# Miniprotein binders against q9vhn3, part 2

Target 1, 154 residues: q9vhn3
Amino acid sequence: MDPDDDLVLENEAEEIERLQLPEELKKPIDPEEEDERVARIEFNCSGCEMHEMVHYFGRKPPFALGVIYPEDNYVMRDPFQPPPPRWQSKPEYYIAMGTKCSICSKTVCKDPGCSFYYTASFCLPCGKEELKNWPPEAQARIRKQMSVSQGRQT
Below, E stands for the ipSAE of ESMFold2; O stands for the ipSAE of OpenDDE; V2 stands for 0.75 times the mean of E and O plus 0.25 times the DockQ between their complexes.

## First folded at step 1 (miniprotein)

Design h4d
Fold by ESMFold2-Fast, scan of step 2:
Structure h4d (fold): chain B 154 residues (1-154), chain A 90 residues (1-90)
Amino acid sequence: as target 1 above (154 residues)
Amino acid sequence: SPEEVEKLWEALFEILEAAMKLGDPEAIYELFKAVLELYRAAEKHGSPEALKKLEEAIRKLEEALKKGDPEALREVKKALEELRKALEEK
């Protein structure tokens, strides 16, 4: 079909011009990808003054390839690393800020003065109440952690 | 010939991999040209199913260019793989 061939060639020339335009591959920006790069989740540690905005709460942060947490974590994209180019599907650096206490559900950061992990995350007050139910190894570990943290608090 | 078609598919997937890795406008343009050559070959082959799948791949390629998203190029690759299967069944 000669007429169809002519139409295809005209469409081809038009599309080629679009592809060669400056910024063609950068516009329009995907609204969902833009949303993921804005930190929208407020994280306040109940055990200290840490207050940060984070990008994700859950077990499988989509920007951290191959990362699966055993429990939901508050995760921030590394603010000191530039984002990968828009065309790259490479994982970004990330920082796990904290989680929710498995007993009282209060948010706690990963600082040893604020939380303790044994099969699940605990704020220190809840950890103190539950330590008698744990193996001696775990009891010794949390007691050392609490001793160091309290001894340095002025 | 069948050998020429196989070489065209090989080149298409190599260009697609480069476009996914680099986001280079030149690589995207080469991908677009290769897809158009396949369209012309499928049209002359007389397969409505193959043409339908190729049109789907072109739409997804246009979406990938519009968004600048390499994930959209994976959908293009999938559509092209389905097209290759449809052509091989003949």
Scores: ipSAE 0.000, ipTM 0.064, lowest interface PAE 24.1, mean pLDDT 62
ESMFold2 (binder alone), alone request of step 1: mean pLDDT 68; pTM 0.559

Design r1
Fold by ESMFold2-Fast, scan of step 2:
Structure r1 (fold): chain B 154 residues (1-154), chain A 91 residues (1-91)
Amino acid sequence: as target 1 above (154 residues)
Amino acid sequence: SEKYVILTKDPELLYRILELAWELGIEVIIYTSDPEFLRRLAELLKRLGARVILLVTDEEVAKRIAEEFGLKVEVVRSPEEAREKLKELLE
């Protein structure tokens, strides 16, 4: 690491030119468009009455340190707690509300009456349609969810 | 599938528990001490229809949550204790 020392130094100051823009062109900057802490992503479960506004959709919520979901989730930040200061790397409180069905792309919440997870998320109707293509352990789990949601053994 | 809810104010403990839950394939729901948010969380947990165990560092919070929402709560004082408790619950 040797810098190039062949630069010629000038001992005389250069003339300073002043540039001014007309005050009419110095308009106030528009306010920041949107606060990232306001929930703007609408989450409606296709299988029930769950409806919430959430803050994030994706696999790596920046406010949940060390969390990487296997698929995209709708995540709600704690709406009632003030955010930690930006210079502190502390996790914020959050709830994963739901995801999209891997087959039909419908939005579903985490309720067992609405969705089923086996390597990926499925809405219950799509899970039932694909039942025969799954391993026995997955078939047993969705059948159990179906019987519990109806309150009857079939 | 069992679901575990973690209640802690220690960010390092929370971070390590989230990593462990991810490693073990557990869905973790984090709560706040705000009563309104806790009520919404409790409603969501009941809708999930799965057994829920809460791990907390504060005994008073644990007692109140267990009594008010009927959830099972365990007190843990360190990341190591939380790891052993989760391992025990998953055996």
Scores: ipSAE 0.000, ipTM 0.181, lowest interface PAE 13.3, mean pLDDT 61
ESMFold2 (binder alone), alone request of step 1: mean pLDDT 59; pTM 0.423

Design r2
Amino acid sequence: SEKYVILTKDPELIKRVLELAKELGLEVRVVTSDPEEARRLAELLKRLGARVILLTSDPEVLYEILKIAWELGIEVIIYTSPEFLRRLLEELKKEG
ESMFold2 (binder alone), alone request of step 1: mean pLDDT 53; pTM 0.343

Design r3
Fold by ESMFold2-Fast, scan of step 2:
Structure r3 (fold): chain B 154 residues (1-154), chain A 89 residues (1-89)
Amino acid sequence: as target 1 above (154 residues)
Amino acid sequence: GKIYVFSTNPEHLWKLFELAMKNGVEVIVFTDDPSLAEELIRWARKNNIPLVIFSRDEEIARRAKELGAKVFVVESEEDAEEAIRRILS
């Protein structure tokens, strides 16, 4: 273990201590040191209760080297570790949270209960409306997906 | 939803699984550590979290199938990244 790893390891003890301090004693977030790690994009799935802040929306997240999506995705950077030093060319861990429906533009997570992918992402309501226009194999896939997920209330 | 993880740090993986439980998302992991793979599979089943494992090690694939997990064998880490990228797209 590099001795300097003490500075880049998860500092949960220090974070816990900061949370236990009165508000007037907590240090304000340093924009220069933490701005690029602050998630500023709100992601709310229209199909479920998933609500998280993410770092990126687009096709090629800069922190996920070699990753190019065919459509824009909401992507969260590793929330548990400080960023690797700039001299380390190492991909970060990341979470692909969801997309926008290609028909209605509502935000949806990638959960089978909320969205379906066939050449593009669809929320389940739009997918149900469009499935008649798809090949039988695609129709079978979305029907199986809907049978195991929680659909709309009747 | 899906979570991509490439790590040899068990604490890091457990925290990502906690986030997956909170948000009800699928977890995709690349690992060549057979002990870690077995622990992750058993943990995911106990907590009803969908888990997919990619590994270069055929022994891990054999053990994962025995434990009832989904697993894909790849020839290289680059092949795993390409496959995961396709799954996440």
Scores: ipSAE 0.005, ipTM 0.224, lowest interface PAE 10.6, mean pLDDT 65
ESMFold2 (binder alone), alone request of step 1: mean pLDDT 66; pTM 0.574

Design r4
Fold by ESMFold2-Fast, scan of step 2:
Order: structure tokens, then C-alpha cells, then sequence
Structure r4 (fold): chain B 154 residues (1-154), chain A 94 residues (1-94)
């Protein structure tokens, strides 16, 4: 029975790297399991400096039960948790880092300065060209996002 | 810029959405409250704010995914608030 934990000083970045891990997470991983948990897919955003290694690219990551994306996404597995036993089916943690522009196929992250989502993902240049084909409410949404992300010319 | 947050407190999530509206900033929110999540998605659409919501409730995730797809809003899926917090902190540190 675990007590309720309070995270008062949670914003100390230097201390995050020093946090103790559970004993289960400190054990060496089987070489076969370790290979499956190594991120081998490079994700590099064409619109900013984001560069990360991820574990999956596609619509239905096999390690994320019940997740189906409307388009292919770059997905990262939880780097802090050991893999579940191969005979155990258990959901694990993940995040979608980005996708490819539906028009030009350039890789973009989820930052509003890099991409727009309306039924599909678009990089900024393609989104600007495509927006006139969208409903008025979507056009207004994208124009406001572009105004914020571009900044003032003066 | 981006604002990351996780909370089961509807007042905090709503206030963050209002701040994003004023500044045109993307808001990333974690919640397991279906009524609040749907309200925030509709508010984000109405006010032209990029909003990303994640939840550990599988049924809520499907509902939010369908709503987000209909309204053009992206939803990221998580199975733990603690993991979402740590991952967001890690991403912000890059």
C-alpha cells in the first residue's frame, strides 16, 4: 500500500537525472529484449532543431495497444520502464513526436511553428498553400496560428 | 512556444486554455475528465488554438480521438500521468 506522494520541487532538472530507479529497472536486460528497445529510427524536424531517436514509424504501434493514428507518426517508447515479459500482454507508455507532411513528405514535429493539423498533417509552406481549400473555420484557425508563429514584421 | 501540463483539476486546465488563447500558444494537457477534455477541444477549435490532450483512459482516448479528428485537433495517447509528466519534462529539456 503506497502512500500519497507529493511533488513539490518537481521542476529541478538537475535532480531528475539523479533520481533512484526501482530495483526491477536496474537489472541487466536480456540482449534480445534490449535490441527491441533500442531506438533506431531517426526523427529530425525540417522546421526546427528537434532531433530525437524513436522506436516506430506508422499508424498502429505494436507496443501501444488500442492506439491507431489517422496517419503515420514517429513514436517513442517509454525510455524509463523495462520491457514487460514476452509472455505478458500489457500496455506501455509512448508519445507521438511528429509525422510527415501529407503533401511534400518532409518530417515535422508537433510544434505549431513547424506543422498544422487539419484532417492530416501539413508543414508550414504546404499548409499556407493548401489553406484556401479548407472550410472557413479551419482557414481562420490556421491563419491565427501562422500569425503567432511568424511574429511581427515591424 | 509550448505549454505542457497534467492535472485532474478542471480549473487549472481551463485557465491554461485561456492563457493560450491570449498568447496564441499550443497547450498540451493531460486529463481523464471526459467533459473537460471535450470542452477544451471545442474551445480550442472555436478560438483557433492548437490543443493536444492525452489520457490514460482507453475509452476516453477513443472518444477524444474521434472528436479531435472531426475538429482537426491532435490528440496524443498516454497510459500514465506520471509517465506523461516525466516525458514532457524530458522533451522540454531538449
Amino acid sequence: as target 1 above (154 residues)
Amino acid sequence: GKIYVFSTNPEHLKKLAELAKKNGVEVRVFTDDPSLAEELIREARKNNIPLVIFSRDPELLWRLFELAMELGVEVIVFTSEEFARRLIEWLLSK
Scores: ipSAE 0.000, ipTM 0.186, lowest interface PAE 11.6, mean pLDDT 60
ESMFold2 (binder alone), alone request of step 1: mean pLDDT 57; pTM 0.425

Design r5 (at its last look DockQ between E and O 0.23; V2 from the best seeds 0.00; counts 0 for: pae E 14.1 > 1.5, pTM E .555 < .8, other shape alone 5.937 > 2.5, end hemmed in, 6% free)
Fold by ESMFold2-Fast, scan of step 2:
Structure r5 (fold): chain B 154 residues (1-154), chain A 90 residues (1-90)
Amino acid sequence: as target 1 above (154 residues)
Amino acid sequence: SKLVVIGTSPEALYEIFKKAWEEGADIIVFTDDPEFARRAAELAKKLGVKLIVITESEEVAEKARREGADEVLVAKSPEEAVEKALEALK
């Protein structure tokens, strides 16, 4: 086969894409895709006054390609940037805002006054009950964290 | 683009970092777990992925710096940590 035949085919495909790109750039994003990008899930921390709207709750957010969490997370798409047009395949940035306690399922943010992480997320009350099952270093960390949170000075 | 990772297990880190490498994306890790920070920095160095660690723990920050994280930001509160993550995404 002639290598120039492949070159001609490649140039033809590029020309077709160039012709399509300007039309897509001038048209607004599909209304269904825009609606999908609106944050509709309330994230309300049970331990503090943190309240935000997020786009996803789960382990594998569909808009964060290749991201798999070991536990369900409340995930927010960048609130300050408009969604990229469909013809742009640039990855977007995302923020995980919080989780559900692995024991009681109450929603908690990452504040030291609200949750503790050791292999999984725990609200502080559940973390306190679970701490005897953890290594001494982790026990010391949560105890210190809880004493500061309660505002008790020694 | 950048990916923000919170509360994932060390087992999941390789797949996340491999994907960031394939996509040419930077990673921002939000963690107060020193072992998680250590593994994240180690994987970032192996794969040549830029890693920014945001933490409220000075112990975690020191461990991340020692393991070679590209940038380490210490926040005084969870709200400040979120603000620093948003600034780093810019």
Scores: ipSAE 0.000, ipTM 0.128, lowest interface PAE 18.1, mean pLDDT 65
Fold by ESMFold2, look of step 2:
Structure r5 (fold): chain B 154 residues (1-154), chain A 90 residues (1-90)
Amino acid sequence: as target 1 above (154 residues)
Amino acid sequence: SKLVVIGTSPEALYEIFKKAWEEGADIIVFTDDPEFARRAAELAKKLGVKLIVITESEEVAEKARREGADEVLVAKSPEEAVEKALEALK
């Protein structure tokens, strides 16, 4: 439901024009070449019950203009609208769901109860082993994160 | 899981994304588009994650607060928006 049908686009239209690139006017369409527009990648978190179908695995999702992840990520495109036409080059809504543990390669979601990040992503078991080699300040921060993520206080 | 929502200022978004990735931070959105902010809040609510909206528009800020954003910051320039986002990440 849209109570307000009138959209004010004066500044937005000018900003959209700045993003309009002249080089992308025609592309051949092949179903095998469009895998990123369909959620065909299975994401199963090894640390919890999350299971989702996502659109992309890698560092630079084509639908997230100007975004480069430091590690490969499982990324879902906006589940509430169809992808824009290929000639349209502007930002889209997306969700970074998770990554692979840098030690054991198990898939983990971004929930602090399943993984954490310090220079690389770790599942909790691998991270607990690795954090003892880190500076004391980093150890303290990660341990606080783990205790809070388990829902335990005092 | 964490939600990253990108607004309409590509240069500012890269710095925010890099910092958010390094810290494992909550969702931070740069937008002056009320529909984009509404969809971000809807998804954040479905995922049970915290949403922070940074905008140059007082009208978007008021709508974002009413529609459930956990924190709304107003910036008067793209450079100030980056500074406020980095401050919120620290």
Scores: ipSAE 0.000, ipTM 0.191, lowest interface PAE 14.1, mean pLDDT 62
Fold by OpenDDE base, look of step 2:
Structure r5 (fold): chain B 154 residues (1-154), chain A 90 residues (1-90)
Amino acid sequence: as target 1 above (154 residues)
Amino acid sequence: SKLVVIGTSPEALYEIFKKAWEEGADIIVFTDDPEFARRAAELAKKLGVKLIVITESEEVAEKARREGADEVLVAKSPEEAVEKALEALK
């Protein structure tokens, strides 16, 4: 049994291993790309105990296609969506967590127990004060919201 | 506030987002994945918001119901999904 046969088999195995498509080197997620996907903005609702890390604060989140908010929002990338391939800019799903009260600038979530929207976002305390200046229909809507939110806290 | 999960195209997503935002939706998620639906339910629970799932998949619908979605709607098209989403947000 010629010693040359064993060398050929080892070379074929190595060639097969080489021809094995390099394990797609899990391209190290570019540390920079990984870094962009890390939520770095702290969101703390002043009305409740909600605390989250989000990716963006502003009117035009770069990961949300064509989205323009009328006011600055705290926006989180969809935490369950895999990162889009580098070669394909896909719009990402996202979550708007909350905003700042237009009067006192406190951060509030979008929960009816923490904020409401009429032309702008308001925390409940500021909204109650402004309510008197609004049309009756708007007042009725907000009062209804407040009643429902209070009912959930009991 | 409501979490809306919709299995639809990206184009429909944008339209749904705008309309849902106007109607006061807080969270919009799109999925045809039952595991995604499960995770969405978990997130909704964490955030203390209601979850509405709109999907074309019966499997996703069933999963969402089991995981505690507040409302599960089946839509056969993106257009139908938009309509149902809007109705659910009212």
Scores: ipSAE 0.012, ipTM 0.312, lowest interface PAE 9.1, mean pLDDT 74
ESMFold2 (binder alone), alone request of step 1: mean pLDDT 72; pTM 0.663
ESMFold2 (binder alone), look of step 2: mean pLDDT 72; pTM 0.674

Design t1
Fold by ESMFold2-Fast, scan of step 2:
Structure t1 (fold): chain B 154 residues (1-154), chain A 80 residues (1-80)
Amino acid sequence: as target 1 above (154 residues)
Amino acid sequence: SKVVIYTKPGDPEALYKALEYLWKLGIEVIIVDLSKDPEFREELAKKTGVTEVPVIVVDGKVVATGFDPEKLKEILEKAK
């Protein structure tokens, strides 16, 4: 019986926070890192009432090393995750909030009622217009997504 | 449900597949880059018992190691 079978993220973050690091692994406070912790980019979904300030817009968020999105995303640092210790980089949590429609450039969140992804992100109206030009499997996928979103309307 | 994906550089294809699937479902996801903290990577390996990535956690439970669309669909449908 292993009591540690379950992964508790909050407990793990606190446990790691209590670890002591050698002086040579400590880093000074980065002014840019301090600046990057303040959300300055406004994200407003054109399809719903999601309005948030996010930390990054692009394909390669610098606070998420090794992550590359296929298109530009609005990315927020987890507001509930405590900042990493000043002496070393700890894993940082982040959330992709939404993108821009590849056709009309309106901002849309990831909600199936607001956007559709096929090689690129589309707001629902643009996705509906473009779907006739897509392969049958992609057409089936967006129609299923629209059926789920419209289930309560019908 | 709170979905967390632990990954590292070198496996972007598996990560992108997971993100596309979660985007399709409109599910919020937290992504953790293990390359930023070797200590956390070691701790996570002890918790999961595996070194393969990505590691997908839902509500504090490890549900998959590596990307498996069918398994993710099953788990996320039950989480609803």
Scores: ipSAE 0.000, ipTM 0.092, lowest interface PAE 21.4, mean pLDDT 59
ESMFold2 (binder alone), alone request of step 1: mean pLDDT 65; pTM 0.556

## First folded at step 2 (miniprotein)

Design f1a
Fold by ESMFold2-Fast, scan of step 2:
Structure f1a (fold): chain B 154 residues (1-154), chain A 80 residues (1-80)
Amino acid sequence: as target 1 above (154 residues)
Amino acid sequence: SEKKVRIEITGKDPEALYKFLERLWELAKELGTVYIEVRDGKLTIEIRGIDPEKIRKILELAEKLAKEYGAKVEVRVEEE
């Protein structure tokens, strides 16, 4: 049963604010969530020397209004940006540092020399083994990316 | 150089706006980090870290969906 298309609302802006979004796409800032500012999760890239402490691992960081990722990410709050005031529903700054390889679960950063995305994230070694199972377009993309990352520790 | 795309959506039909947002989000999540905000009666979807080559793809979909669902769309492309 579809709702009536002729709504009796005189204020269209207020009607839009009542839009029923999927819960994972609609995440208001909760004051309780703004109280956590300490990075407790270690992020180490297996493909390079990147090592950082981050605030969150998952698809839906609670401190980032309306943000959802297609897969679990290691996410850092921007340490130089204060949280928005309690009465403001405004975005916080954040950085997606990396993810886990969908095959071997090794942690990799977003650098093209460390990971490749095709429907999911892969470390380059796993991507190389899987490329034969992908469409030609995806195979061309990863081969081009791997040719750029010729030698490690040069 | 990666860009930031901000799309502000307004319209009369909440159900149509929901479908618009859902279909736009399916593409947006593949192109960058997606941010959704509701403010002053506008739905805003912001895509950060988008490759300039892919901006046309999201704009083309937004235009198609705006026509299909009777919504108004305002797009801003900024350096990131």
Scores: ipSAE 0.000, ipTM 0.157, lowest interface PAE 15.9, mean pLDDT 68

Design f1b
Fold by ESMFold2-Fast, scan of step 2:
Structure f1b (fold): chain B 154 residues (1-154), chain A 80 residues (1-80)
Amino acid sequence: as target 1 above (154 residues)
Amino acid sequence: SEKKVRIEITGKDPEALYKFLERLWELAKELGEVEIYVRDGKLTIEIRGIDPEKIRKILELAEKLAKEYGAKVEVRVEEE
């Protein structure tokens, strides 16, 4: 007796792969895993219109193995791909959306029109105020960044 | 002072960008602290705390993956 006669007649790779998977891996995903995939932390950039829901705020996102940020970041799980299958121990990908200004604590995205990084993150207003206390190299960088941002006002 | 590697990736296809990121992530996380974010419409990867002798390895890997996936990649080594 050959219960797989239908499989050999159709020669479908997807059907063959599905039938060869262990039965344990075919069961539905636990509802608690669906809750974990829901972004619950609101991120609003104070310098632009960026508004996104993210999954984590901090320095070491638990879903990103081996990642440690130098400062707290708002981190979103990969928005482009579904989570990896349960049978694969592969790191999930992520995107850092922004952080808090080290001076005023306003939330800012990574766009050069909104923030500047030098040893820590600064919103542009605070960066402009602090740049006089920075080395010439850092001052040149923020001035170049600001001039490019102003060029976009068309 | 401390050096960092900044990789800016410009791609039109989110799926192609993800596959590129997946392979680059597996390689980059072994070399230092990795931060990934979107800036100015580009996906940006920064690697801090990297051993200077390993910078060339990440540059070679980024160029190879860019060619393989057809993405536009710009790599810079910067001081903080």
Scores: ipSAE 0.000, ipTM 0.225, lowest interface PAE 13.9, mean pLDDT 65

Design f1c
Fold by ESMFold2-Fast, scan of step 2:
Structure f1c (fold): chain B 154 residues (1-154), chain A 80 residues (1-80)
Amino acid sequence: as target 1 above (154 residues)
Amino acid sequence: SEKKVRIEITGKDPEALYKFLERLWELAKELGEVTIFVEDGKLTIEIRGIDPEKIRKILELAEKLAKEYGAKVEVRVEEE
């Protein structure tokens, strides 16, 4: 069999599976819902090898009802959990992957080796340059975080 | 030791809680590491790097809105 025959058989199997599901387990095929569920936003951390496709960039992810961030975040819908039925008022699970550095706008993940938060998110190089402008407690926190990420304990 | 403050506001009107989130957003920029979310009619505010004065501002706003909407406010301090 050629690749075209395999593709046709796969499409037919998916349609048949959908038609055979019980009414309570069938979900309506909404073209907008399908588009919203496809992760189309590329997230590449500038500080490490993290590369993921995410569903949202902003402060108020619509699938995480009532969640508001102080700044824009790259947010992924949980790929392992099915959405709850419409009659259940439980939000979908989500993962905040990272943000943009407030100074250089480079994307950074939430890992302590890549970013630091004080009123806004900073990549570690920008955080190191800005720490002199922060209160002593914030300076102590970023210095400790940087020393740990470099494998230093003092 | 590191401490985390959790403020929980329980109300039966989700629309009122969402209006509260919009007002709280104006303070979020001043607070540092703060997470705000609503689940099952409960608004939760989680704070790290505690500034007592900033926490009092949030708590005062939370208490004011809770009284306006008939909601309950609970504050918990946890060590991690």
Scores: ipSAE 0.000, ipTM 0.172, lowest interface PAE 13.7, mean pLDDT 64

Design f1d
Fold by ESMFold2-Fast, scan of step 2:
Structure f1d (fold): chain B 154 residues (1-154), chain A 80 residues (1-80)
Amino acid sequence: as target 1 above (154 residues)
Amino acid sequence: SEKKVRIEITGKDPEALFKFLLRLYELAKELGEVEIIVRDGKLTIEIRGIDPEKIRKILELAEKLAKEYGAKVEVRVEEE
């Protein structure tokens, strides 16, 4: 029942408030210190044209409080969000971009056309080679995923 | 009781899904505590601590953005 205009107005008010935040509450940008907010880790997907700089590679990104991945992931802090104000202890926003194939160690994004997860991450070529060694349930899952990804890439 | 909204996002274009995710995330911040999960090639946004009265707004927002970015969304409202 609420009009869309209400949501738009709320977003505009929040943006204005962020821009007018007192300088004392903003975190300083110090280029002389190690700046963990600068993305320095290159992520190139071996299965597609995705190329991004990310902030972290591992299981437990320090800026994503309470997050633990079952395997190492390339994790990006939201590049469009400023750091939270000093008086506010909210967790930072993040996106897991991809991982390394467990067999060949090539980097792959999370797209179904590029990787498959079964107990660990696999690039699609390695997943196809290992297909016969997996339980029927896992074989069915990757076959369905490949059918979707083939239609997608065609 | 506390509610959690789980939004699973799928689509054919990874770049469009990434842009959709970032835009939905920015808008969802005002509705609750947002967490992004990537698993099995699916993007998932979970919103915790959401007021029941605001659930309708997130459902409408997710549907609107899905149409704009050519993505599919599956929304589930769960107990925490």
Scores: ipSAE 0.000, ipTM 0.099, lowest interface PAE 19.3, mean pLDDT 65

Design f1e
Fold by ESMFold2-Fast, scan of step 2:
Structure f1e (fold): chain B 154 residues (1-154), chain A 80 residues (1-80)
Amino acid sequence: as target 1 above (154 residues)
Amino acid sequence: SEKKVRIEITGKDPEALLKFLERLFELALELGEVEIWVRDGKLTIEIRGIDPEKIRKILELAEKLAKEYGAKVEVRVEEE
């Protein structure tokens, strides 16, 4: 047997055998060197200090199986969840960071201090200009959101 | 010379062993030369001509499922 191709196994009679795997299997693959897991899309919120690199921009992130957004979102793979083993196809966890304002196209995060959603995403300045065209319930929601963001109780 | 790897999984819960078998069957379709059977609460897997990377994956899966279901895993190497 070629030693480079040999899987070393140690026998203990009538007991569980000890496995000594080739050196290549003793070192885990460095996840930092996996190109597909590197975030390369810049996300900068125009309303706050949120600055992150994300993995995807669009409606249907391929690593979040079964997820379809009504509009394009900046999506990050959850860094706190371990990736599934390479041999197993499992959905990964993810975080939707933000989107583009439907009026001015500025990038905004999901924080209530930066954006408002009603049929589409709006930065707060554009939302304030559009609120007159919304039902009273939606107008109440954005006003309450803005009041809370300024530390007021409503 | 070629060696045969036998993995024996023993548990008292038949439902746990069936779930383990289902997950292993999916993996076994990619491995080719494997034999799997269940008898008297014991699941046995025999593999011939196996790639070292495939052995690692099978052992990792066996360890994980044994911890989830409280089953005992025994690994044996046999000359073929």
Scores: ipSAE 0.000, ipTM 0.093, lowest interface PAE 20.9, mean pLDDT 62

Design f1f
Fold by ESMFold2-Fast, scan of step 2:
Structure f1f (fold): chain B 154 residues (1-154), chain A 80 residues (1-80)
Amino acid sequence: as target 1 above (154 residues)
Amino acid sequence: SEKKVRIEITGKDPEALWKFLERLLELAKELGEVVIYVRDGKLYIEIRGIDPEKIRKILELAEKLAKEYGAKVEVRVEEE
């Protein structure tokens, strides 16, 4: 604040702002170089032949406005739909491909022939083994899910 | 028949609304499959595969969190 050093203080302020971002830590991937629409995460279902590249694995996909999952999901952005502008309040198209079994951690798709959901996701072997220990209402739900999938699985 | 609960949330404070969501997600995951989405500028939480006896717990939880975070919630119970 001294009038004798006003010009020097302005130059020092600019240098201090630059020091806030060290060169080594400032080496993130260039946003213009990164294409966030390129799927780089491999998803392979352990219960069927589904093999896809997805855009995100986690609970809160940044491109899906307002979507939060209770467990980590493999999420694919619709490759043919451009994202809506931020000022639009409509959701972007996306597909939740699958998740990991809560017991054995194998990847499984959302198909009822590959996984079952009761408080968490289970692969078929783990779900069948746990089914007998669940309440009757949960057993009825899983049996219904199995009966629906029976005509679709090869 | 499977029950589904849809919770419509309206709040004036975005920070309080997101804190509400984080806590509800943590507590509701044991009650059913939770899906959160935005439609027509409104926030929705959909809980699927719910045991009818757990519906009351979800209603009590939503009411309690709405009071804590100053949000308005509307709950609907639907079949299937």
Scores: ipSAE 0.000, ipTM 0.144, lowest interface PAE 15.6, mean pLDDT 63

